VHH binders against WD repeat-containing protein 86 (WDR86). Designs and how they scored, part 1

Scores and structures below are computed, not measured.

Target 1, 376 residues: WD repeat-containing protein 86 (WDR86), of Homo sapiens (Human) (q86ti4)
Amino acid sequence: MGGGGSALRVCADHRGGINWLSLSPDGQRLLTGSEDGTARLWSTADGQCCALLQGHESYVTFCQLEDEAAFTCSADCTIRRWDVLTGQCLQVYRGHTSIVNRILVANNQLFSSSYDRTARVWSVDKGQMSREFRGHRNCVLTLAYSAPWDLPSTPCAEEAAAGGLLVTGSTDGTAKVWQVASGCCHQTLRGHTGAVLCLVLDTPGHTAFTGSTDATIRAWDILSGEQLRVFREHRGSVICLELVNRLVYSGSADRTVKCWLADTGECVRTFTAHRRNVSALKYHAGTLFTGSGDACARAFDAQSGELRRVFRGHTFIINCIQVHGQVLYTASHDGALRLWDVRGLRGAPRPPPPMRSLSRLFSNKVGCAAAPLQPA
Positions, changes and structure headers below are counted from each chain's first letter, unless a header gives other numbers; Kabat numbers aren't used for antibody chains.
F, E and O are the ipSAE of ESMFold2-Fast, ESMFold2 and OpenDDE, as the mean of both directions, binder to target and target to binder. V2 is 0.75 times the mean of E and O plus 0.25 times the DockQ between their complexes.
[cut] stands for letters that were removed.
Atom coordinates printed by the task and the answers are left out, and those that the model quotes come from them; centres of patches stay.

## First folded at step 4 (VHH; framework vhh_surovatamig_d1)

Design p1 (from d4 with Y33E)
Fold by ESMFold2-Fast, scan of step 4:
Parts: structure tokens; sequence; C-alpha cells
Structure p1 (fold): chain B 376 residues (1-376), chain A 122 residues (1-122)
């Protein structure tokens, strides 16, 4: 059982809610971004705070940790790059005119999405905006990137060869596919009747999966713009998505997680136990981990749907979760980062999938500090 | 512009009662689940109670269950929290929050009111 005495550590150094957490590629460091306007770097070995990243002038909405650099974005309209050894701000990316909701570092490029209705790509080292992606009619909440080498050899894919494709999701009810090299909108993915809150990309299949306030998930061909499938069973907003082993897991305001066959749209499993919205989702080694507005994290056997453990201790919504080795990390709007021992859960350890496209996937929840959920 | 304005807080003796009110404007009140959340001095935010769009379903944190009652009046665009048998640990700033379609609607700009202080002391 995951009781208070089973918790490995409570990290309560933030003075405001934690909106996101990011694990380093080597698993040795963890980064949290907070409503208190700071980010913190933690050692996963002992849970100690290694660095306090101060400089943002408003709350931090999202963060991403790489080997030598931490990246944060904020309601102060900026993105910042930090040195992980010194905690010094190395670069400020200026140009957005409203809250920056999400960032992504991929292919030596920094991508951002903002309430200012744009997405942008920046040179990581120079700090200059390379392209502005303008066309959405409301806030851009989420984004994903398809690298040139992940695209098929077609005339459409040839246009992306110099920079890849960016996919964005917006409160205007659309997702858009952009050619990074040109800044041009290649496709507008129309069909949702509410805000697009979350987005995951299957790069080998050139398929985007979008989750919406309209209670559906939609699968799209990013090259043709064709709607491939609609996933209809949720009774509330689809908040977070995870794609693993050709299965889509979706967390919803209807208090369930659903598992779907990605290729057919068939719902094969529903996970129940949450008293509030499912706000965070992570698959690891045969176990499905969830974070909820009911302040609990839960572990389910992914194959059977059986609830294995409930992790109690947080007092408010869990905004983000991560798993590394035998430790679950939960970040909550209550201001605490909690580490939990997950030994003894069923699901034999397996090596990570060798597929490059899966390494680009992440649970893609809208930042709680910044998210407008109303349709444009 | 979304606005939530709380009232009804104050100083009360242990065992006493208070009724909090929240006036909502700038959105279609009947389309949203509504919540009360609180923050005790030196502590993080704690969810207290939620009510469904039509008022037919309510939920509470275990520590207030049986003592607090959440209610709403959609015609008046108002949310209420009746607090009975108050304890020292109920001392907190209480916030009215509009639940988003997927999580508790607390954010720094428009989903939460300014709060009302409840102090339970002899």
Amino acid sequence: as target 1 above (376 residues)
Amino acid sequence: EVQLVESGGGLVQPGGSLRLSCAASGFTFSDYEMSWVRQAPGKGLEWVATISQDGSETDYVDSVKGRFTISRDNAKKSLYLQMNSLRAEDTAVYYCARDSEYYLGFDSFDYRGQGTLVTVSS
C-alpha cells in the first residue's frame, strides 16, 4: 500500500503549486516548475534540491530537463534556459506577447506555444526566434514535433526534410501541422467541437492523436490532413494522452482512464477508482500510473485494469507524474513533490522500447496555471 | 471577464458556524462544477468540496464530511459553503473556484476568487 509511511520523501520547498515536472534523460535529476515563479532541480538519488532557478517574473507553466540545460516557460511571456551545474540563467527567449503554455526541445530546436495564438521555434544557442507559426484563432495549448527522418519519402515529406513538422493544438478547436523550415501551415485538422487540450504523435505512422473538451480523441494523418478515426466513449474532456505499444491511454474529466487500440479506435479497457478528473498519466513496465484532482495517485495493472495501489498524501490536484526505476514522482498544485516506492507492483521490468518515435512521446496535459478550457 | 467574489468569513469560536458565499460573473455559471478550496497559514492549497452543474451531486474531503455543506443557486449565480462544528484546523483563506472541464479551476488569473479568511479561535 502507498501510505504516508510508504512515501520515500516529501519535497515541500516550493511556495506555490507545482505545474510540471521533467526527468533528465539519465534519470539522475528532476526539474519542477512552480506557481511561485521558480523552478527547482532535484537529485533523484536522495530527493535533495540541487539548485533554485530564479528569474521568471510570473508563474512557471512548464519545464523540460536535458543533460546540461533546463528549460522553463512562464506566464511572464518568456522562456529561459538554465545551466544545470550552476543554476544560472544562460538565455532568455523573448517575443511571445502572452502566457507561454508549453515548450519542447527537439532536433536542436526549441519550440513554444502561447496564449498569444502563436507557436514559435527558436535557436537554442542564439536565443533568436527562427519562425513564427501564426494562424490559430485562439490560445495554442499543446505541441509535438516530427523530425525529418521520421517522415515517409513522398513529395509532402520532402518539403519537411529541411526542418520537420510541428503539430499544434488550440482552444480554437483545431490542430495545425506546420512546415518548420517555411513557417507555413501545411494542414488544419478540423473536426473537434471543443478545445484541443492534449496531443501525442506516432511519428513512424505520421499520425497525430488529439484529445478535446468535446470528449473525443481523434487520429489524423499529418501529411494529408485526413481524419482517420474518432474515439467515442468518454463522457468528459480528454485531458491527457499516452501512446505505448500501439495502445492509446486517455485520462478524462469523466474520472476514468480508457485504453484504446490505436489502429481501430476500439476501447479495450476502462480504469475506474478516481473521485475527480484524471489529470496525469504514465505507463511504465506493465503498470499504468495516474494522477487525479482527488489528490491521489494510483497504480493499475495495465493488462487487467486492476487497481494495485493508492498513493495518499497530496492535498490538491496532481498536475504531473513521472516514473524512473522503482520510484514514482508526483508533482501537485499543493506545492509538494513526492517520491514513492513502487516496488512490489506487478509488471516485469522490460528494457525501454528501441523505437525512436516512442522517445518523442510524453503525457501532454495543459498547464494548470495557464489553461483556458473554453472554446474560442 | 470571469469574476468570483467570496464573502462571509470572519472570526468564530470552536464549535461555531459560518456560511460562505461566492458571487460569480462573466460566464455561464450553470455550465460548470464549482468548488471550495482553502489554504491554511503556511500550508498548501487543499480541496474542500465540489458541487455538480445542477447541484445534484456533491463531494467533500474526508476531514469536513458531515460538518460542511456545499450548495448553489444557478439563478443567482451563487455558490455557498455552510460550515458547522468548526475546528481550529479549519482556519484558512477559503477560495471559490470554477472547475474547468478537466481539473479544479484554480489558476492565478480567472478561475479563483480573492478569498475570504476564516479564523477559528477562542
Scores: ipSAE 0.255, ipTM 0.650, lowest interface PAE 4.1, mean pLDDT 85

Design p14 (from d4 with Y33S S108V)
Fold by ESMFold2-Fast, scan of step 4:
Structure p14 (fold): chain B 376 residues (1-376), chain A 122 residues (1-122)
Amino acid sequence: as target 1 above (376 residues)
Amino acid sequence: EVQLVESGGGLVQPGGSLRLSCAASGFTFSDYSMSWVRQAPGKGLEWVATISQDGSETDYVDSVKGRFTISRDNAKKSLYLQMNSLRAEDTAVYYCARDSEYYLGFDVFDYRGQGTLVTVSS
């Protein structure tokens, strides 16, 4: 007598809350990381658990799925690489001295952030730390990577971005820009009056957008360290961010998503319907999808702000969402992964592209890290 | 030391009422939004209700709306859940939780008590 919704499958094999999910680049597999200390590989075709990844000694905080390998990080202070075919642990990355809460695999490099106040980059194959990024005064909560080819081809940008730039956000109220090749802090982005919770990059524009417990989003030039704009209309912590074209979407503890013009800081739309914090968001084909602490996912027309559907079934906060094809994936602290049919949902026409710059879709604050479709 | 101590659980018949209490210590209670979360036997965690720092805003999961009332007394550092018209499906361990400001999965609630068992049965 409960039911309804467009649930294609409910995957309830985890024995604890699911903290994160990652979709493979081909969309055929999904990875979940759980408080039960395991990660699980799932087939998207039938929702079956294909592999159980056991080895972490505490809860799994985050994960990323690539074609041949799965990566997980844990409150046990380690990161692990797993073979997707066998489920065997291939490598343990040791060195962090506190909870590892975020990882990112990009440009054949593994990056991590930790409550130990450091970010690190590791050799994927050798398991050795290549660089330590030390300077934050408190926990490092979020990170993003800008590859050299994603930055402007100017002498100044090439000089600063040798080996790429890592951007980190911290509970110390700052974001920092690090030169990966040297390990040196290139810029400290100061202005937030509270913890930096989320981060997204406009790599062609060398701009970072940061969301904070201070209820603002700030735009920064990552090469100069200049604060470009402040986005001021939220009434609570900014928890997650998504960048689409020249629009910034922000999910907040104030129970709204706001859409902003990235270039001006003007709020052009507010999405209301959530009863608790907006914990996850994802733009796909004109539709804005959200996950909330009220245990519901929602789909909105991105242009009008009209609520189109409420996805009911979860019992606790949705920690991560992903969209691929006509399927919405939701991972919840209730321990379930749910697959939802989103056929029949249509977004508004895409806003005209900016005349002088292009932007691309980016992960939100909670770091819904869909496997990259671009060269790594 | 931050402590959250729940009390008031017990055995109750369907249609009955219970009032849960949570005593908070070791932090400035009035600075935090507070929640009640429950876990039924063999099930995952379920959010039940939340109350803002000053008590001006409350929210509930649909299955308890109109039956449960969350309230707080900042002077007494106490959180309450008045449960009316109890049903068999309300059987769970109920936890008092302090909301995390970071909203990371494992840190959604930075403190949770030991829980109090509510059994709705004849």
Scores: ipSAE 0.427, ipTM 0.750, lowest interface PAE 3.0, mean pLDDT 86

Design p17 (from p1 with L104F F106L)
Fold by ESMFold2-Fast, scan of step 4:
Structure p17 (fold): chain B 376 residues (1-376), chain A 122 residues (1-122)
Amino acid sequence: as target 1 above (376 residues)
Amino acid sequence: EVQLVESGGGLVQPGGSLRLSCAASGFTFSDYEMSWVRQAPGKGLEWVATISQDGSETDYVDSVKGRFTISRDNAKKSLYLQMNSLRAEDTAVYYCARDSEYYFGLDSFDYRGQGTLVTVSS
């Protein structure tokens, strides 16, 4: 409470808004992708920029950092893979005909979604498209992957799960489930009356959760295509989702986060304090962190809904947040990456230790109870 | 094609007033929340003000509350920012922006105009 500024570090080297950030698996490096057409690699130890990744011909929409390689996608219709040691572009993935909105590296495969109405899977090393997933009637905004070994071992699941399942969400109001090995659409998940903006998978339950501009979240069986539940209470678009254990957290244009029982669709908590949309959210160790269009990040006690801290310093919407160790990372459309110390936040509520006198009374009460060998 | 064209910027003395205008075309203007965003020399983008689709709700960054007024005319497809009691700190390029229902990254600022320069100086 009361240092020179609110942040541990402010990284303001980008000349345009930051659209996404990605943390390396070992937690030692961060990658940011920017409207200035570059990505930057940062050290988490000191917040210093380690590499500038230049080559995209338009703004960078999304990025993902792996141990030895960085991946970026862009409004220039390409995806690029970069060497994290040299900052050199190692591969350009060409084929999309419009903005590439999201990428995902999983199971040594690169997946992409685009405004060109397709999703694609690419050979990471050869740069060649392996499959095109065509069928959506508008932009493909979001995607998630379920590996073959994560799906039920039934004959129907074996046929559907060959090479894994890709799930895509589109502005056409549908999500689609694709068999990666064949490129075939296995299921179309119909029910939303607006664009599907966000998507998370519950792999053990073979369930997809989709968030929409129609203000609902929907739960789907990805094998049967059946709609399982509708989560109704938001008053605006559902922008971001996180699944933690058996709880769904949703961030909305209605300026709230809601927490729902995944199995029933019951809303158990609403988090208020935001003055604009909730654009980013992340659960970490009993704390819910949010990023907002009001330029503030916030920390809430996840169990009580109590606001614990407001992180002030950004001047525009926070597009992405990440938590690692005792540090919150916020990336904003103001062009800055900020690192915040979260060490002082309360952990999960602990039962108060029993008062010594009450503990002693309970011990005496137990001692007065009839034991099996007590005389009659 | 979505187009936003700002006008009304210029040189003004501290304590003075200025009105910015934005002409929108290529989309159904009344379906979108609209914002003003500024960029001071050598600084990043800063959200200034937002107005709801029908004009019934407005919000402002704390530094301009009580001094700036955002308004819209849906029939004319125009957005306005009335700036009063201007300070040197208000010197910036001002952009008209179409807010997205998505409110993430690119989509929260998916279309903006070329901007109009406001300089507050003696």
Scores: ipSAE 0.371, ipTM 0.714, lowest interface PAE 3.4, mean pLDDT 85

Design p2 (from d4 with Y33D)
Fold by ESMFold2-Fast, scan of step 4:
Structure p2 (fold): chain B 376 residues (1-376), chain A 122 residues (1-122)
Amino acid sequence: as target 1 above (376 residues)
Amino acid sequence: EVQLVESGGGLVQPGGSLRLSCAASGFTFSDYDMSWVRQAPGKGLEWVATISQDGSETDYVDSVKGRFTISRDNAKKSLYLQMNSLRAEDTAVYYCARDSEYYLGFDSFDYRGQGTLVTVSS
């Protein structure tokens, strides 16, 4: 196999573990958030640190990079917006009373989730809280947003989804669906017997997939609150999820990634090789990339499950990975950001596997356009 | 509150052995995978070893394979690391860690103990 991979650059300027990594929409800049209380902006062209973002009074938990602004949230209970050119703090969002765990910038709004048991939406420009989403009985760990135009245009759906829907996942074992315009809880998604750690939305669908410490993934209709499916093969907590091409990929404390048919819950592949939990996932161009608590990143053929390369160099858990162009970016709790050459993994296309009956049920125009009229 | 208390560190000569212990409280010990993590002076954290909830599966970083053995006693709520054939590069503060579902930076310190210093020197 790959024998450790090739590192293009090691960026070891942080003085504490890196908790998250965000890539700019244009792919030219990276943002890292660290336990050292800073965030750093990096050039993807050469891996040089472009700016140091200082101001948080405790560790940075998460970050998101947009074209002209960087956003960070912290255990200091604040969210900050930074100018990407000057590194100056442009706005502090105050109001949370505990650790801010996740943020999301969407539809000119800033959403946040906190250990204070609330989610909030803020005016990006004015810095004022627009809505508080209160009802969870414990920490709010994860969130996702569905815009109004991504939801069905039926009278029932339009009434429920005014201003879009925010979905939150909590250590209280529930996910909640909130109407953004009113701040009201539209649905409480009950069924998990442990904390909800991760969440992805099927867009334009009204389906949420949640991963839990109870070792299951659950699919929910966010408009009705109905539990649609339970995915029951993992032997440990489901830590991270990715939805791509009607397939769900899940990374687990059981040291595996599993690939599932989103519409049936059938497990179609299990990816093994990790010596510790799978903490990060990214699908890119037929390759599944993983980051693990064993300090290694790995690349697998997504269709076959074959391990193609192991990236060795980090010393502790890889908290976040990103792929852009021909480069894999790994951010680790060891304090380093590493850039890896993945050119060899993006080679010639492989022929598609034969169509299975279940996959065929969820595909449009499979073989139909090539078929002429039935008998002569 | 989750508490983890490490013990057993000390000064040892190269080639020597030490046994580290960790006493857990404030959670159901048998429900969690447990790990040992170390930090050498002036360096970042390094994962060393993990053991499954029931003790049936263990894994190690390559540099310690064949030299270190992780074990647990669920009845006593205790985790152990037997370290043999110690080298100068094993010098570090060793931390007992609850293998949480997601590492959230500072949150992992709440489920990691105070640490015990191991110094391998002649």
Scores: ipSAE 0.279, ipTM 0.666, lowest interface PAE 4.3, mean pLDDT 85

Design p20 (from d4 with Y33S L104E)
Fold by ESMFold2-Fast, scan of step 4:
Structure p20 (fold): chain B 376 residues (1-376), chain A 122 residues (1-122)
Amino acid sequence: as target 1 above (376 residues)
Amino acid sequence: EVQLVESGGGLVQPGGSLRLSCAASGFTFSDYSMSWVRQAPGKGLEWVATISQDGSETDYVDSVKGRFTISRDNAKKSLYLQMNSLRAEDTAVYYCARDSEYYEGFDSFDYRGQGTLVTVSS
């Protein structure tokens, strides 16, 4: 059900592939970053392009939208902050010596990761680097932040958590936990036998989940550095992760999504239908949404694993997806942002059929004539 | 140095056939799934077909199913795309691509060749 006919809008203004999309905290604006070296700001109310953000000297790798400011990072080795009302560049963050591939704005701080083997934190207003996190032996691909108030108030945790903890994942096969206030590496999370591609934090539980080219997900205590669990069943790289309601969802190069109990590592469900890598994941209101290298997005019932809808229109890998209200947003390396209507994906629960009597099926000449205990 | 070199493109009439070849060097070819990707004039990239490391599994975009066949020869380090019943809409530069299990999702291929032009016209 529902390819093409779910389509609300095609935004084809970019002249190169879209690498990422970010939704504003208030849900009113959307930001896309592109290989054409620009970012674009869109209104979620009508899908119109509100601003073109020009200034980067190479492709935009990632972006994050806040209420009053947009942030982009680029293969030009810089990060830029933009005014969302005027589209003007307000600040350029210079210092990385290679591609900046991820940024994160959290707790009024700007964090970045780079192919130069470092992560950095920057003063948003002054544009100056506050700390450099150096120690990885190859590219830093992913990062996540745990604020001080999300960590236990113990002497050990308080010392480790001054200014919060930054967690980074690298092509060197490790994740590292950094104390933001000092810039010191608190823990190195060793165990993966391949690159760490994706990372999510269970901030109340001080647990990091990492996905790797080694086909495993690993759970780590970020305070002690201990490996807690290994999630083994994928047959290819783990590309993306989503943590929801004590469940881990993982998208893989093996063309599946798997759902795991976060606390045990047990695989409880496998979602099959993709013809290439699962490159993007989003859980929303009981539905699992996926983006794939096969150019399709899909919606599954998260509880049953049933495929509910295929969104057809893109021609190349979907790099990022987002859901807000009743709209799915898909950003593709084909250069298009697409908006899809996701109303009606879950019907009302079907009432169970009337209880049927099974006594006749179990009756025989030697005494299986007893009635069932009771109907449900 | 990883190299992928495509050949076999050219001008062909609608309904005709072409066989594309890709010669791989600089890596252990049998360790990687491989793909064909195309770019039509003025359009973005489009994934066409993928083949597993041992050749046991293949997959195609719907528009080419039944018309195109992807295959590989691990001993010769070569990837092929047999294209039958060609249509004007198949006109594109075709790229041999090594599937990435490492890149951060901007491109699902970590290496691509220079491409070979296929023009389907009368």
Scores: ipSAE 0.119, ipTM 0.587, lowest interface PAE 5.8, mean pLDDT 85

Design p21 (from p1 with Y102W)
Fold by ESMFold2-Fast, scan of step 4:
Structure p21 (fold): chain B 376 residues (1-376), chain A 122 residues (1-122)
Amino acid sequence: as target 1 above (376 residues)
Amino acid sequence: EVQLVESGGGLVQPGGSLRLSCAASGFTFSDYEMSWVRQAPGKGLEWVATISQDGSETDYVDSVKGRFTISRDNAKKSLYLQMNSLRAEDTAVYYCARDSEWYLGFDSFDYRGQGTLVTVSS
């Protein structure tokens, strides 16, 4: 089943490509958003579809699953909140005038980014926009949020970070840092020569990492707006990013993943097995998982770069992957959600705990200091 | 205005051959990798083949390797797919697609043509 991995289930109920998947915080449910205009809620225990979420008038671009509610955004210019038990639409968030590309639910707030050149924050319960973040000169593609407690608590930083900071990435080639409480643009992060496609935050370090069509990753201080470093080696667009263990992993249109030291910008590893762009990546327990335009997911030893497994079954680009426990979830533009058993994908064997050890063999017979004790 | 227009589809017997063509306009064709993707009735999209900007590198889905050949003519701004030893499973609408240097998740290709139907039946 699945070559080097075990294929657990194929969920092929969507009638169009799957654009995103989201795992609930408790790991019991999955949400998929599709080009067929629906989202589907799945049980992780048995892979069964629990609910069909119908109401969007165009394709679903992104989704996020919480324990009690599902959130979806769409090319129909709306965001919807759904009850996970009944599948009923509980709220429609109206106001964007073009495709809503990404949403983010954090700190009991709903954030959105749109092709209408704005990001917005909404009251989850009332459905009303509380702030509009206007200033980008083109589509807003990506979002990240830094909560107030994740930022430095100095007097200078506290004023900038009141209510948290929203970071947005745009096709205008900039990222912007917004004060959520005021709605004001705190910083514009300028340096990229192409669209900002992806971003991740190092929240304790108040650093944003942005990936661009200009083939670079850039690190920024979100409080000062200073460009800290540029990561230069990719030969194509940087599509996806993950920050883990002070390392940045980047997936690119150049068909590679690169691993960089976050603090220096040095490239320490390149993963080269893909035949098309790397569209998704996820680090889990010493393993780097990837999804590609070549319709395969792959697992690499993150430390050595060794390819451990290839997951074959999808027929088109894998748009999103997630790992929970011993299961890899892949969502593809082929319309299928696939679950894969990743048992046996381990880092280097755990060294045995230190035991009473007696070493008596010396090369070159340079002399013996003491006789070793006999263990038994 | 970017436009991709496919042609060459039709009804063919198993074991037969067809050559698909795609005429590109509205952009610098030689700056882009190009792909063929297909959609069988009632199924999702399937990537079939990709060709590099200069035509020096090609790649194929395993089910068509050795049977299909992707090629391009940058002077004519045209993309081709030579399909040999056709099988019933190759029945699909075939789309010419421009590989985006810019990827937006669900839009791995920034432009796709209207498609040409290939039916493999006896």
Scores: ipSAE 0.202, ipTM 0.627, lowest interface PAE 5.0, mean pLDDT 85

Design p22 (from p1 with Y103W)
Fold by ESMFold2-Fast, scan of step 4:
Structure p22 (fold): chain B 376 residues (1-376), chain A 122 residues (1-122)
Amino acid sequence: as target 1 above (376 residues)
Amino acid sequence: EVQLVESGGGLVQPGGSLRLSCAASGFTFSDYEMSWVRQAPGKGLEWVATISQDGSETDYVDSVKGRFTISRDNAKKSLYLQMNSLRAEDTAVYYCARDSEYWLGFDSFDYRGQGTLVTVSS
């Protein structure tokens, strides 16, 4: 039974605010990182704490959970890898000289961004830094990775994409595109007049979307560095972004979420109801879920913009949300992780319009020698 | 270096009043919304009140509406919380916090003060 919208479980074991939440790829485990200097592993089946990850000497700022390993980063300037079965620290990544605020594990590589003005890539197994990405003039707040297989395989694109591309966003008002193999800055994405707070990639389209304190979202071609579009209607900082089905969802300090056509920059919907900043976003099965500084999570019909549900119980800002199956997970700076039953929320995703212009989706650089090396 | 220093906490009887102060340094105070947050013994953080950059807009958690008043003096770089009709459940450490429009839930010590204790007891 679903309890008609009450919390399924309240997990209050942390002794400080929860800064981030990560779900395992199989959906069976959940990881939280806390101001109390610990991370915790939880079972999604029953909401029980399975392991306490202790070792950081300051706040845990971010975390990522993989099948066999958990990763955390901290204001103690380190990143740590943990065994999910035992909770033992397997590796400490040392080298950053200030707060590490974001990490990303992708393509068996560990990436990090720091207030020390650098991003770095590390050998997961050996714990040594492989590359330093230096050039930002202030804190590096966000990062995203485009793998080599996500980029055009034509010879003209391969030199720019060797080893993949890292995209970083900074309080210096720029995003930068880095060649992972060389460590060189390939592009600097200039146009924002304030800090770049959030970043998502449309990897098949080689497009980066950046959200800024300047109240705009900008779309960029990461290979050419060209600014493609500016999304103008928010009246406050763009804090979080999600890209789903060629739509961009943005959560803002103006207390709204806006939905935009990614290809045109047209705002097609505004979601209102929040009393404070929209700090977290997640699209799932036709429903838009939000977390807010007003301590509430909300569920909207993504198609109509209609508010379906308000989840009340937290006492402070919700820093991160996740959805898996029929459960919403909310992590708050109040120190609690809450599990909510979302069964019965109405939200049938619209079928996509009939696809036309498929050549755009499969277009590679035809000015370079094209080889039919892969199936159509 | 951002610094926020709270003062004015103490022991007060139920129904009494206290005025909290926060002295800010290391940033342009008038460029930021400011908040008060509190933590009761054994509980998590709770947002209490926020004030806009120019002081024209204020917002409060429902439990303190009509009892608490947030205010600021940009020339003195100071934030205030006037607390009236205090209740036992208002007992908490009160923190001054700098609200940037990038709000990630007070995950950093650099934009929150060390706090001032308010005890409401007879």
Scores: ipSAE 0.260, ipTM 0.640, lowest interface PAE 4.6, mean pLDDT 85

